VHH binders against q84jc2. Designs and how they scored, part 256

Target 1, 232 residues: q84jc2
Amino acid sequence: MSKMRNLVEEKFLEFYESWVIQLELYLHQLLIAHNNNTMSETELRHLISKLTTHHKAYYTAKWAAIREDVLAFFGSVWLNPLENACSWLTGWKPSMVFRMVDRLRKSRVVLVEAQVKKLEELRVKTKFDEQKIEREMERYQVAMADRKMVELARLGCHVGGESVMVVEAAVRGLSMGLEKMVKAADCVRLKTLKGILDILTPPQCVEFLAAAATFQVQLRRWGNRRHYVTHS

## First folded at step 15 (VHH)

Design nc16 (framework vhh_7z1x_3)
Fold by ESMFold2-Fast, scan of step 15:
Formats: structure tokens, sequence, C-alpha cells
Structure nc16 (fold): chain B 232 residues (1-232), chain A 125 residues (1-125)
């Protein structure tokens, strides 16, 4: 990258690469559990717990990093262009995981009526929460185009001690606003993920987590392969 | 300032029904798993039922399965226990308890960080 990576970007890149390697190892364990159907409920719950802890570790690291530099997560250097193109507010779009859930209807361990009802209620709630965040982001973008902000940007291109202070305060305010929206989106992601796991049986949880991890890993591999060919 | 307040206890005849409520304040109720625990005279604490933060999963002790139903109304910050076919050995102080970990699931249950003061249930003719 011709633009120098900052410390936050370098640290999170190192973290993310290790996190993905561990995700692939967990995916192997999930696929073995799903294909063999020999594990006890206790063993399945332990494996599901490892995955939820792994995702919690990601958000713990992410929230620490966005406190320092939230903009690092918009067009992230640790993601390939395909992964970045598929991002919604710095991560996966919560409602998209219900497409993974729909595949469970075709599994050997079928969803019961009570689960179908609860999953539909969760889907509706998730879409409502997404739309609320999208409206907040739209308001943020409109505020960025406000005449006052445009004038502050012009002042930032010129020399002046007082204008520098005002611009710095405005940039801090913008970063804080984005941090709040990213955390809100991540909370919807965690609530959607944990909500699905809360409704599903342990074998169904393993199948769902395997599907989700497979998609994430494959998307990364497809993007890395295509990027190498095009050098774009 | 976290508070849990149980209500709905009282005297009931064998075979009767009671509905307990627990009203929560001082935390985001919808983000935590909730539990019902009882203590009979001269006995230790007995876990009865748990409900996940979303209401998506519930769990019951064998002693109450089929007779008790746990539910929650996240909009009202209220936990419920519907008790049917009450027996004299259901006589106890009933407590609601909050799970410690954010978005905890019933089967992942950590230690509880907050408890209510309890409500007395007496099953006697």
Amino acid sequence: as target 1 above (232 residues)
Amino acid sequence: QVQLVETGGGLVQPGGSLRLSCTASGFTFSDYAMNWVRQAPGKGLEWLSGISWSGGSTSYADSVKGRFTISRDNAKNTLYLQMNSLQPDDTAVYFCAKSEEWLDQVYEGDSYDYWGQGTQVTVSS
C-alpha cells in the first residue's frame, strides 16, 4: 500500500490473520462433528462454546481497535477487495445469516414448528435493527455534506492555529459517531448470531456454524485467488 | 443500581396455580439470561428453570417439568414463572437470579451476579 499503515492497522492485521487461521481449525472440528454424528450433547456444546468465544474475541479486539482508529475498519487492509465489497458497516450484514439457517430445513435434523416461529421473529427483529442503523448512517452522511462541515474541510486545507483546533474537534466528533454506529451494528451481529444458536439444538448449531465459517473462509480464498490474477 | 423484585407468591391449595413475576431494573434486561431458584424450609437452594436472554431457549429441573413454565417480556423487563399442579413440597421462597455474562445461554450458565429478595409460596390445605 502506497499509504503507510498506521499502528492500529498493523496490530489488527496480525490479530486477524491469526484469528482466521484458528477459525479454519474450528471449521475442521465442526465439519467432523457434523459428518460423523457420533459426538455427545456435552461435546457438541463444548465445540459451540469454542466458536462463540472465538467470535467474542474478535469483537473484543475490534472494539479496542476502533476506539483508536475507527476508519481503519472502512476499507480494511486485512481484508481482500471481495471481502471489503461484501461488508456492511465494517462486517457481515446480520440478516444474511438467515440464508444459512434456511439450509437447515433441508438437513436430516429438521426444525420443529416452535423453532421456525422463533427464527422468523428473530429475522424480523434483526431486519428492524438493521434499518434503524441504516437510517442513522444516512443521517451521518447527510451531516457530513452539511455546509458547516464543508467549510471546516476548506479551513483544514489552509494554515491557521484556530482553524486547526476546530478541524481536530470536528474529526474527533466524526470518529466518535462512527465508533458508536459500528458498535451498534456489531451488537446486532452478536445478538443475531447468539439468538440463532439460542433457538437451535446443538447438532443444528454445529451445522449452522460450519456453514457460516465455510462461507467466510471460502469468500476469503475466492477473493485472494481473483486478486492475484487481476493485480487490481 | 441493579434491582430484581419478585411478586405473586402466596398461599394456595394443592393442585392450585400461581404466577410469579420478577421485575428488573438497572441493567439491559433483554441482554441477560434469567433463572428461577427456590429454597424450601431447612433445605438448600434448588435451581428450577432458566430462560435465555432472547427467550429462544428454556430449561427445567426434572422436579418441575410439565408443571412450571418460564417466560419473559423483554419490553416490560419482566420474568415470569407460571406454576400449575402445585404440591405441598413446592412450598419454598422463590428467587429470580440474573446470569453474569452478556448474552449468556441457559446451558452456558455462569454464576449469578444478582438475586432478588424472594417471594414466599406456601402450598397447604
Scores: ipSAE 0.222, ipTM 0.619, lowest interface PAE 3.4, mean pLDDT 85
Fold by OpenDDE, second read of step 16:
Structure nc16 (fold): chain B 232 residues (1-232), chain A 125 residues (1-125)
Amino acid sequence: as target 1 above (232 residues)
Amino acid sequence: QVQLVETGGGLVQPGGSLRLSCTASGFTFSDYAMNWVRQAPGKGLEWLSGISWSGGSTSYADSVKGRFTISRDNAKNTLYLQMNSLQPDDTAVYFCAKSEEWLDQVYEGDSYDYWGQGTQVTVSS
């Protein structure tokens, strides 16, 4: 059963499609930079900055949208089922990026001991933060089955304007909690990303960002092929 | 059993400083945002400041902004409130309050599930 898109979904879908297109363009630049050792450090830093700005723009848009309808991001219509299935609290799981870093380490990327240590510290911190959020989510889910949900369920059985208003208010209350958790998760994502980029050299950053962008783009492509979803 | 115990209150002259402490037990202190609230004689509860679980985010009421500083030591399960430039209207019972959620953002309108017994702060010449 397909759900009808609301205004928030439609707007964000449009935004996201454009954002992904731009990401692909940046990915191309990253790959060129990665394969061509002729770029200066300044140029690499500039490219990195473009990517970071691009990601910041995504979260800016996301946070604006979730203020209006956070539920739109749970089962995002702009994502294919594979992308959604791989989502953790409406986005990528922060700890997953360390797998990408590990992969880089197994490649031609050489990390110095100091970098390895810092990355490990960051990994531990990220995992800790994730676990906290997960615990909070669990608490929230348990709490959802409390009086509010019971009342909501009870009210949902009745037809009437006043009842509908009360239900909507209750849903809004629940949504506010979700919004906070989503924002918390996004903060962990951003901190993790920044942390990694602060540890890596510009060339390493480029490689990491290329890998990340590749993964995101490929996941979308694979998902689209599998499910014949028309998203570009 | 959750316990919050405030200490550090007392009598100070206007312009003086105090540092309040709140020792927490009976729950994972580092999982929750913490708050300071106060109640002056004949007045309602007033939220003063909040701090996220990690301490990475702090917020203040306008009435205490620039004068009070909230901090925490998760290893010691302790919340702190540094109060500077105290005024007579700061006279109140000060409470530490546990936020229901761990979230990194604390707002004045948030709900609290546990409170301490409070510590008296009196500012008088």
Scores: ipSAE 0.006, ipTM 0.256, lowest interface PAE 11.0, mean pLDDT 86

Design nc17 (framework vhh_7z1x_3)
Fold by ESMFold2-Fast, scan of step 15:
Structure nc17 (fold): chain B 232 residues (1-232), chain A 125 residues (1-125)
Amino acid sequence: as target 1 above (232 residues)
Amino acid sequence: QVQLVETGGGLVQPGGSLRLSCTASGFTFSDYAMNWVRQAPGKGLEWLSGISWSGGSTSYADSVKGRFTISRDNAKNTLYLQMNSLQPDDTAVYFCAKTPDWEAIVQEYGSYDYWGQGTQVTVSS
């Protein structure tokens, strides 16, 4: 089964590299659309749909992978150290996207009062959902320090016997708990993304998605340059 | 100084083929995704195709999927567009576009694209 975990990491690394390359190609389509004020609403909605489908494909692949090895996502080999440092529960922090929405206030396509109200309501709901997940993670970490877990850790120092089976059962339980938390966090991410896109007009959606994709691509480039600029 | 030079346009009959080239200078060509965009008379810009920095991934607009093929030669700093089964509605000025840097995207009124001079494609009998 240890070999299965390595295979999961290799498959997801291959998937993720291709997924990010395609995201960059979609980013350029978004930038062209942003500069073209004659594009129809139907054409803009089609482009937005391509990005939405692309993000859904990521979560489909991720959830299949975490079912096999959730710990791969807490030590992600497909992310550079900067990307890993900026991660919140194996991905982007949902409330961060509202900083990108704030840029729309300065754009030529400004938010109307009704949109500002709906975005603020969504922001509050998103932060509430984040706090719930953080509380669940805290409870999970406290359970690791529980007397039963400390005792299991001591038993794990012995070679073989009944102790091995008890430790393995506990580790499986811990992995299942992490899988549920990661899926819960991803659900908040998807609900936040969908909520924003439902509130914004198609031109605003294009601008928002372009900002988000640009940040994701640029963060990866900054992190990949670390060893050329800051290594000792 | 970023410079893009498009060539290969011209007059072609419906059903014909053309190969466009774009030669890049003034930047590290292999670090950037590249795009083909066109503008028909009296219409706005239409994105046609994109290719990743390595050439490993490509994407196409539905209007040209199956007819056009984008490719690149990083050793020659050149981008290509092979256009097959050309139709009268493919008549347009074709532009090569470099991806913008983060600084350009962040600027409120900044241009997001670096365009060449364009090359005219006319499809008629």
Scores: ipSAE 0.000, ipTM 0.255, lowest interface PAE 14.9, mean pLDDT 80

Design nc18 (framework vhh_7z1x_3)
Fold by ESMFold2-Fast, scan of step 15:
Structure nc18 (fold): chain B 232 residues (1-232), chain A 125 residues (1-125)
Amino acid sequence: as target 1 above (232 residues)
Amino acid sequence: QVQLVETGGGLVQPGGSLRLSCTASGFTFSDYAMNWVRQAPGKGLEWLSGISWSGGSTSYADSVKGRFTISRDNAKNTLYLQMNSLQPDDTAVYFCAKGDTWEEIFQVESGYDYWGQGTQVTVSS
């Protein structure tokens, strides 16, 4: 296409840096709300809405960028190596957030039996959806090694300007497959996040969102510092 | 497995009202967010409104905000869309859709029918 390859990376890097700064500001508000038992339910719902809108903005920007260059999201330049090491199909692994939910069981805010049941049902469904996507990714990787693709790669090494067109067409086809898979994974992420927030009360939502944001922010800081944090 | 059946469409004059219904089966209706989507002749899909599993939160597209009201009855496995102040531009096939995200709702290429068969709304002048 007439678009420069690095332009998507540059634009999303600028977006992501700003998005993370705003996430840290929201985390500060979440921690204040959690530590001070002074906010009304209406105020808590408004804060939760700001966080959900912020996450929706991320996926809106991501899907626009993926439409242009999905490969920019595999080994992203806006993420440090630790963040990239913890990535599953260009983002957080959906089932991992249930570890944040488990922390709520040890907090002041008690989960009732009905909530525990619904969260377990959601966890099981999320794991099933993850496994389905993982099988699709495996099939995609196997298809990369099919006879026609290998032959196309070989031809691309031999014939000047004509081979460039053939290689570009093949790369576009592969990118379309990855785009569909990344969007499927993001849909599981959004569905899991929405499901958890729908099950939890507003104070529990604030605690959950604070835990998730804290982990994301700390993971980024740890990776930027590159020091041992697994065991003291 | 999932089945969604939309009803309540028809011919109406500009400024009129209609109430659409969507009856769900094949899944636990009360566990899922539901949405209304439309497609006008020769145009793409437009998301209109969403409602959470409990009915506790709703959202609307700017084009219908203040005119349309989404609601649900979990005991009857039914989703509703009350449409007021209808305009010729509201002429479309209206679909209910199971899902929590814009991409999930609009993944027409998936092997699952996230949408029903639709109900036609015609606003004539």
Scores: ipSAE 0.000, ipTM 0.145, lowest interface PAE 15.3, mean pLDDT 79

Design nc19 (framework vhh_7z1x_3)
Fold by ESMFold2-Fast, scan of step 15:
Structure nc19 (fold): chain B 232 residues (1-232), chain A 125 residues (1-125)
Amino acid sequence: as target 1 above (232 residues)
Amino acid sequence: QVQLVETGGGLVQPGGSLRLSCTASGFTFSDYAMNWVRQAPGKGLEWLSGISWSGGSTSYADSVKGRFTISRDNAKNTLYLQMNSLQPDDTAVYFCAKEYGWSDMIEEGTPYDYWGQGTQVTVSS
């Protein structure tokens, strides 16, 4: 691949490691808030705001990086193999967060009828947006097997000047299509996260964010433990 | 804020027809692609049809192609779904959905409900 791909990977790896460390610090604050019913609504909203700003920073950095090399996000070097295996179009699958919301409904969290209705409406919308993107991804994968792509793959077997340039142009075209799909998926993620937080009360938001951050942090730890032998 | 209101659902006999409408507000309707989706009782969400911002291109799920027609009136901020040859399996809540891009998500933020509450269509025996 190009030198730009390696630079993007190294830059985002450094960013992501710092971002995860900060997420762990926020998770600690969320767990304290969840176990301490004496925090004011203003204090809880401030903490929720820190988490939403943190996630916005992630997508801002990610979109800058995919503009340079979207392929870096498919099989990311900053993610362990377990994290990569659990990814859906370079990130978390939007509808899966409703499993966390459902667990909150079965816990000590009391959701009123109006919240349940709004969450169901959001779940339906999220699933629709998700399925639309899945259809685009399937179409993209099928298109890679069309006559033009097969011919470009044949050219990739040749060495010397023109064939290399034609293959590079094809890879750039594929990357642009993937960038559009990744951005669409990230838009669904942001809309889903924002929607849930707008429906939930501040204490419920804290519990939800704590559950989400706990899963993300633990998934990383489980994957790193599994791959001790292959650590390089 | 973005609001989508679906109307036109109801009880209809097999082989009958219904026309669904979706009235949009809170955004420049003519700048965005629009979609119709449905959810049958106890089942997942199914995308049915999409239409471009200008109405110049449309797409349909295989299950409804030839029976349903999507259209829009940008002057009235209204999206339509003409449903013909209705079958019991078409019984579902039908939703109108707005497409939107990066700026809506990152710079403008997202309102709580970009999705309508839906309109019930029941195809009886």
Scores: ipSAE 0.000, ipTM 0.104, lowest interface PAE 12.6, mean pLDDT 79

Design nc2 (framework vhh_7z1x_3)
Fold by ESMFold2-Fast, scan of step 15:
Structure nc2 (fold): chain B 232 residues (1-232), chain A 125 residues (1-125)
Amino acid sequence: as target 1 above (232 residues)
Amino acid sequence: QVQLVETGGGLVQPGGSLRLSCTASGFTFSDYAMNWVRQAPGKGLEWLSGISWSGGSTSYADSVKGRFTISRDNAKNTLYLQMNSLQPDDTAVYFCAKGTSPDEVQAIWEEYDYWGQGTQVTVSS
């Protein structure tokens, strides 16, 4: 099992490194598009589609990987410590992207009042869905420490085929529960992303996606920098 | 147990129209959102349209918006896709897909519980 987990981790590490390199290439394309007012709506929509397909590919690969080993995504080896510290249920916190949306109100591409209203409605809904998942995760963590689980942990300290099988079934159930919660969180992320893109015009989508990709790339670069210990 | 059966595909000339139907069985049809997805030759799956459990909410991919109309008849356990102004790029196998929830019509990013066998649509002169 530990050997299989290492293979899942190594495979996803290779995937993620390639995925981030491609994200940086798309970021450069988004920045060029943002600074070039001659691009057609069709060209902008094509670029936005590349980014959405890229994000979909990430979740397709992630869901395949968590089916094999969901725990690999808690304290991921392909993320640096800063990226891991900023993670919420194995990924970005959905409500944080609205901070990037708020920056669009100051941009050269003006948000109309109808868009502002729809974005605020989406923000409230996203925060509600996010809090609902946080409550489910708390219940899951409490369930891990309930009386039945404590008894199973005590039984698992003893040698015996039948006892071992019952404990292994319970651990498998816990992993499947985590997988479902991670998928639920990812669904909120994808709905939030799609919702924002559906509200924004193509030039605004390009600026939003550029801001999001810039933050993700910079967070990785900041965390990968050499750190010096300061005495205080 | 769960079955989705698509019909209505065929050969049509550019600019033509087709109506696809999907008959569902083995689950409570009116409890779930339903979707249309296609796969063009040599391409991956593309989500086209979704409709909520009641038919009160619909959504469309940009590639088909204004040309295709999704609808459902819960009494007949049937999902429909009215396709107008068909283009050669619409050539694909069209699948009916069951959503995982009643009201999520933006299922392009989500898992589908069940898929039908598909119906072939060819747009050619």
Scores: ipSAE 0.000, ipTM 0.178, lowest interface PAE 11.3, mean pLDDT 81

Design nc20 (framework vhh_7z1x_3)
Fold by ESMFold2-Fast, scan of step 15:
Structure nc20 (fold): chain B 232 residues (1-232), chain A 126 residues (1-126)
Amino acid sequence: as target 1 above (232 residues)
Amino acid sequence: QVQLVETGGGLVQPGGSLRLSCTASGFTFSDYAMNWVRQAPGKGLEWLSGISWSGGSTSYADSVKGRFTISRDNAKNTLYLQMNSLQPDDTAVYFCAKDTYEGWDIEVYSGEYDYWGQGTQVTVSS
């Protein structure tokens, strides 16, 4: 057992709690901006920049943490069970973000035909990238089963001795493979977010980011209603 | 088409220095993290160093930490590896590798590559 696993979980839990509190504050600012049609384009761009910087900070912290212990992100202790149930490769599923984009079709800031076409092209590309990662995950799971079976058989043949070094090497290889896959998924997430924000106008970006943040905050609140129930 | 061209390899004496360059074309260089990897005779690929889109974040393999410095010049679409205190075991073909990660102004890199060049030979000998 590595003590490093507990430290990574503790550090990221502290980071994530602060990050979510700040997200809620930014959501409040996004909702004010969305309801105030007198805000300048410069003010809207500044707010959008704060949100993108905030999301970038999350991925910077996450990638540092997964370098130390990627397994902490599978069944994360800083996420409630509902958030974990909705996770795809340790985070949101990239194509799901287009549900927030669909909300813009009913907004007062209407999408023009050129934007609709670019968003649809991005949606198709995002789905393709997701499928590629899902195939990699399938290959990884098959390889993982083979490695575990070989190692279990080898350890079963060792009477009177345990090869902890061989087991640790296998676990390290497993973790490196998962880290690469999680980073690939995060790259698709970042590419999708950037693509959407590049296509949308500043008022549309504010509405999109508000919808996304609302969903994330609300999902956490719904899941947090669950608590340990002690029986006497 | 994406193309990466490494230059600067050659024969150098132990303890010497060498600077490798990699010129990129066919993609927006400043949008991507970049990596240096090497392959010694009879061995597999070894990742040496990575650099984020702006150069604000760098990382090194333990085998080269403190001796090698990765840098980039986005205006020239060029990646560099400054190699100091070279040792005979640094003898390898050195490759410039494009990260799969499109930076979005984030100071990170994935260490996953989708393209790399033909390599440049570095030989450290008497």
Scores: ipSAE 0.014, ipTM 0.428, lowest interface PAE 6.7, mean pLDDT 82

Design nc3 (framework vhh_7z1x_3)
Fold by OpenDDE, second read of step 16:
Structure nc3 (fold): chain B 232 residues (1-232), chain A 125 residues (1-125)
Amino acid sequence: as target 1 above (232 residues)
Amino acid sequence: QVQLVETGGGLVQPGGSLRLSCTASGFTFSDYAMNWVRQAPGKGLEWLSGISWSGGSTSYADSVKGRFTISRDNAKNTLYLQMNSLQPDDTAVYFCAKGYTSPDEVQAIWEEDYWGQGTQVTVSS
């Protein structure tokens, strides 16, 4: 079912569609690089840089859009139901990437002891940060359901006057809170990603990024086959 | 079994044109992005161009941008590379390479990307 979209949703939908297509192309480059043992370190670093820049562009756009309407990112219309179901605070769960790293380790990637140690430290830190955000989210949810908010909601059912203004103010406040949490989550994502890339060698980075991109693209494809996504 | 067969290579003079084809079998062609790569004598593998599964998006290496055009016909399971304004440094074996976009491959360990035997392109006066 197609939902009516606001301006923010429509603009971001367009952006994201283009962004994902580009990601798919980058994925192919990554896979080629992965199979090309003759690529120089410089070439690999260049490719990695392109991907990191691409991801940065996403968050730049996201944060701009969130400033306008953070609620648009909860139940994102540009994602299929499967993608939405797999979302944690409007994106991928940071700790999930370590499962990808583990998969790489079980495959052809050989990590030295120093890398393993650093990755473990990063994993622990990432998990801690996730939990902290989750606790804040819980607090937020509780606050939304408190007596004061219920009263405001009740007042909002009565059309007109000061009550409407109060409700609007409350909603704005809640939105600001959500925005902060989403940004915090995104920061954890970005820090985790950077951390992993700093630990891995360029060839390993390429493999990791390929794995991540594959997961994202495949999730979207699979979801789209199961659920029709209407694109305007 | 995945099979890719590249054709269309040959000898051409500088400034000339060639159109390469890649016929795919053994997988659902329309589910995958496709790429062209090449390897010149004594050089490493070079990525040239990629195209999305639908053909709606394309990308090119700087070395071939403006001269080469990638396209596909999903009904024919065929990938194409139109090469114009060919130069001597374009001499290489050209390969088509399959991408990874199938959900069933998510859990699979990446095998080597499938490409064919390639087709020789020689640009010489």
Scores: ipSAE 0.005, ipTM 0.275, lowest interface PAE 10.7, mean pLDDT 84
Fold by ESMFold2-Fast, scan of step 15:
Structure nc3 (fold): chain B 232 residues (1-232), chain A 125 residues (1-125)
Amino acid sequence: as target 1 above (232 residues)
Amino acid sequence: QVQLVETGGGLVQPGGSLRLSCTASGFTFSDYAMNWVRQAPGKGLEWLSGISWSGGSTSYADSVKGRFTISRDNAKNTLYLQMNSLQPDDTAVYFCAKGYTSPDEVQAIWEEDYWGQGTQVTVSS
């Protein structure tokens, strides 16, 4: 079977491929910085700023795209099947980044007790926000499987222009609900990432960002080779 | 530089009233929605109320609905929170926060910070 991609999917695929190439270049810089203890704090902060700007650019482009077609982000054509299988509400699950942070506890740059306390507070807050969004997602899925979907299907059987307008309004309503949930999840992602970076020292930030970028790049490479593709 | 200065806090008896003020500078106040947030001892931040750029729409957390009223004076670049029927559980540091005119403003979510200590409200018997 073949599927014609819409303009939103084509534009975001082009954006994402360029974004990933730049992420790999930044990863190279992060790994050099991690192995070079002569870099100044100013130089490290500049590199961290480049990565934070890069991640913010992703969400800026994503939010523009979901305004046009949020469904493009569920089973995205710019992601391989492995990347799609690992997604939580169209992206990474915020609490998972704390696994990357836990590695820092045993690294050459050890976390002090005050940082451990702040990270645990952030972890609890992040998990609480995740659970609220998961409950909204569950309510949305139940509502979609109930009488409203049956009524929408019945309405779609009419051939008149006014029935088409009513169906379009209902579909737009469903898409707006998904858009709100995706944006809520992305807000938790942004706040979690910034919170971690605000707690960590510049060398710890470099190590954390390198670990996160390494995982993201390797997951894409594994899935693109189809050696670890999961099937239903 | 964005600056928000909260005033009007203090000690009050249960059932009493206080009016908090927040004076804004460093941005065009009338272009932005504004919020009130608090942090009680030993707890995280709690969003309380929001008001649109014009003052034409307001929203409230269930914990304060019917007791607190948010308002603004765009000519004075000032945000207000009128707090009535205060309870011991309302004891917290209160902060005003610059809101968003668009949910598409990634930078607004990333850069939002609270200034200093806010204003302390203590409700004691």
Scores: ipSAE 0.147, ipTM 0.582, lowest interface PAE 3.9, mean pLDDT 80

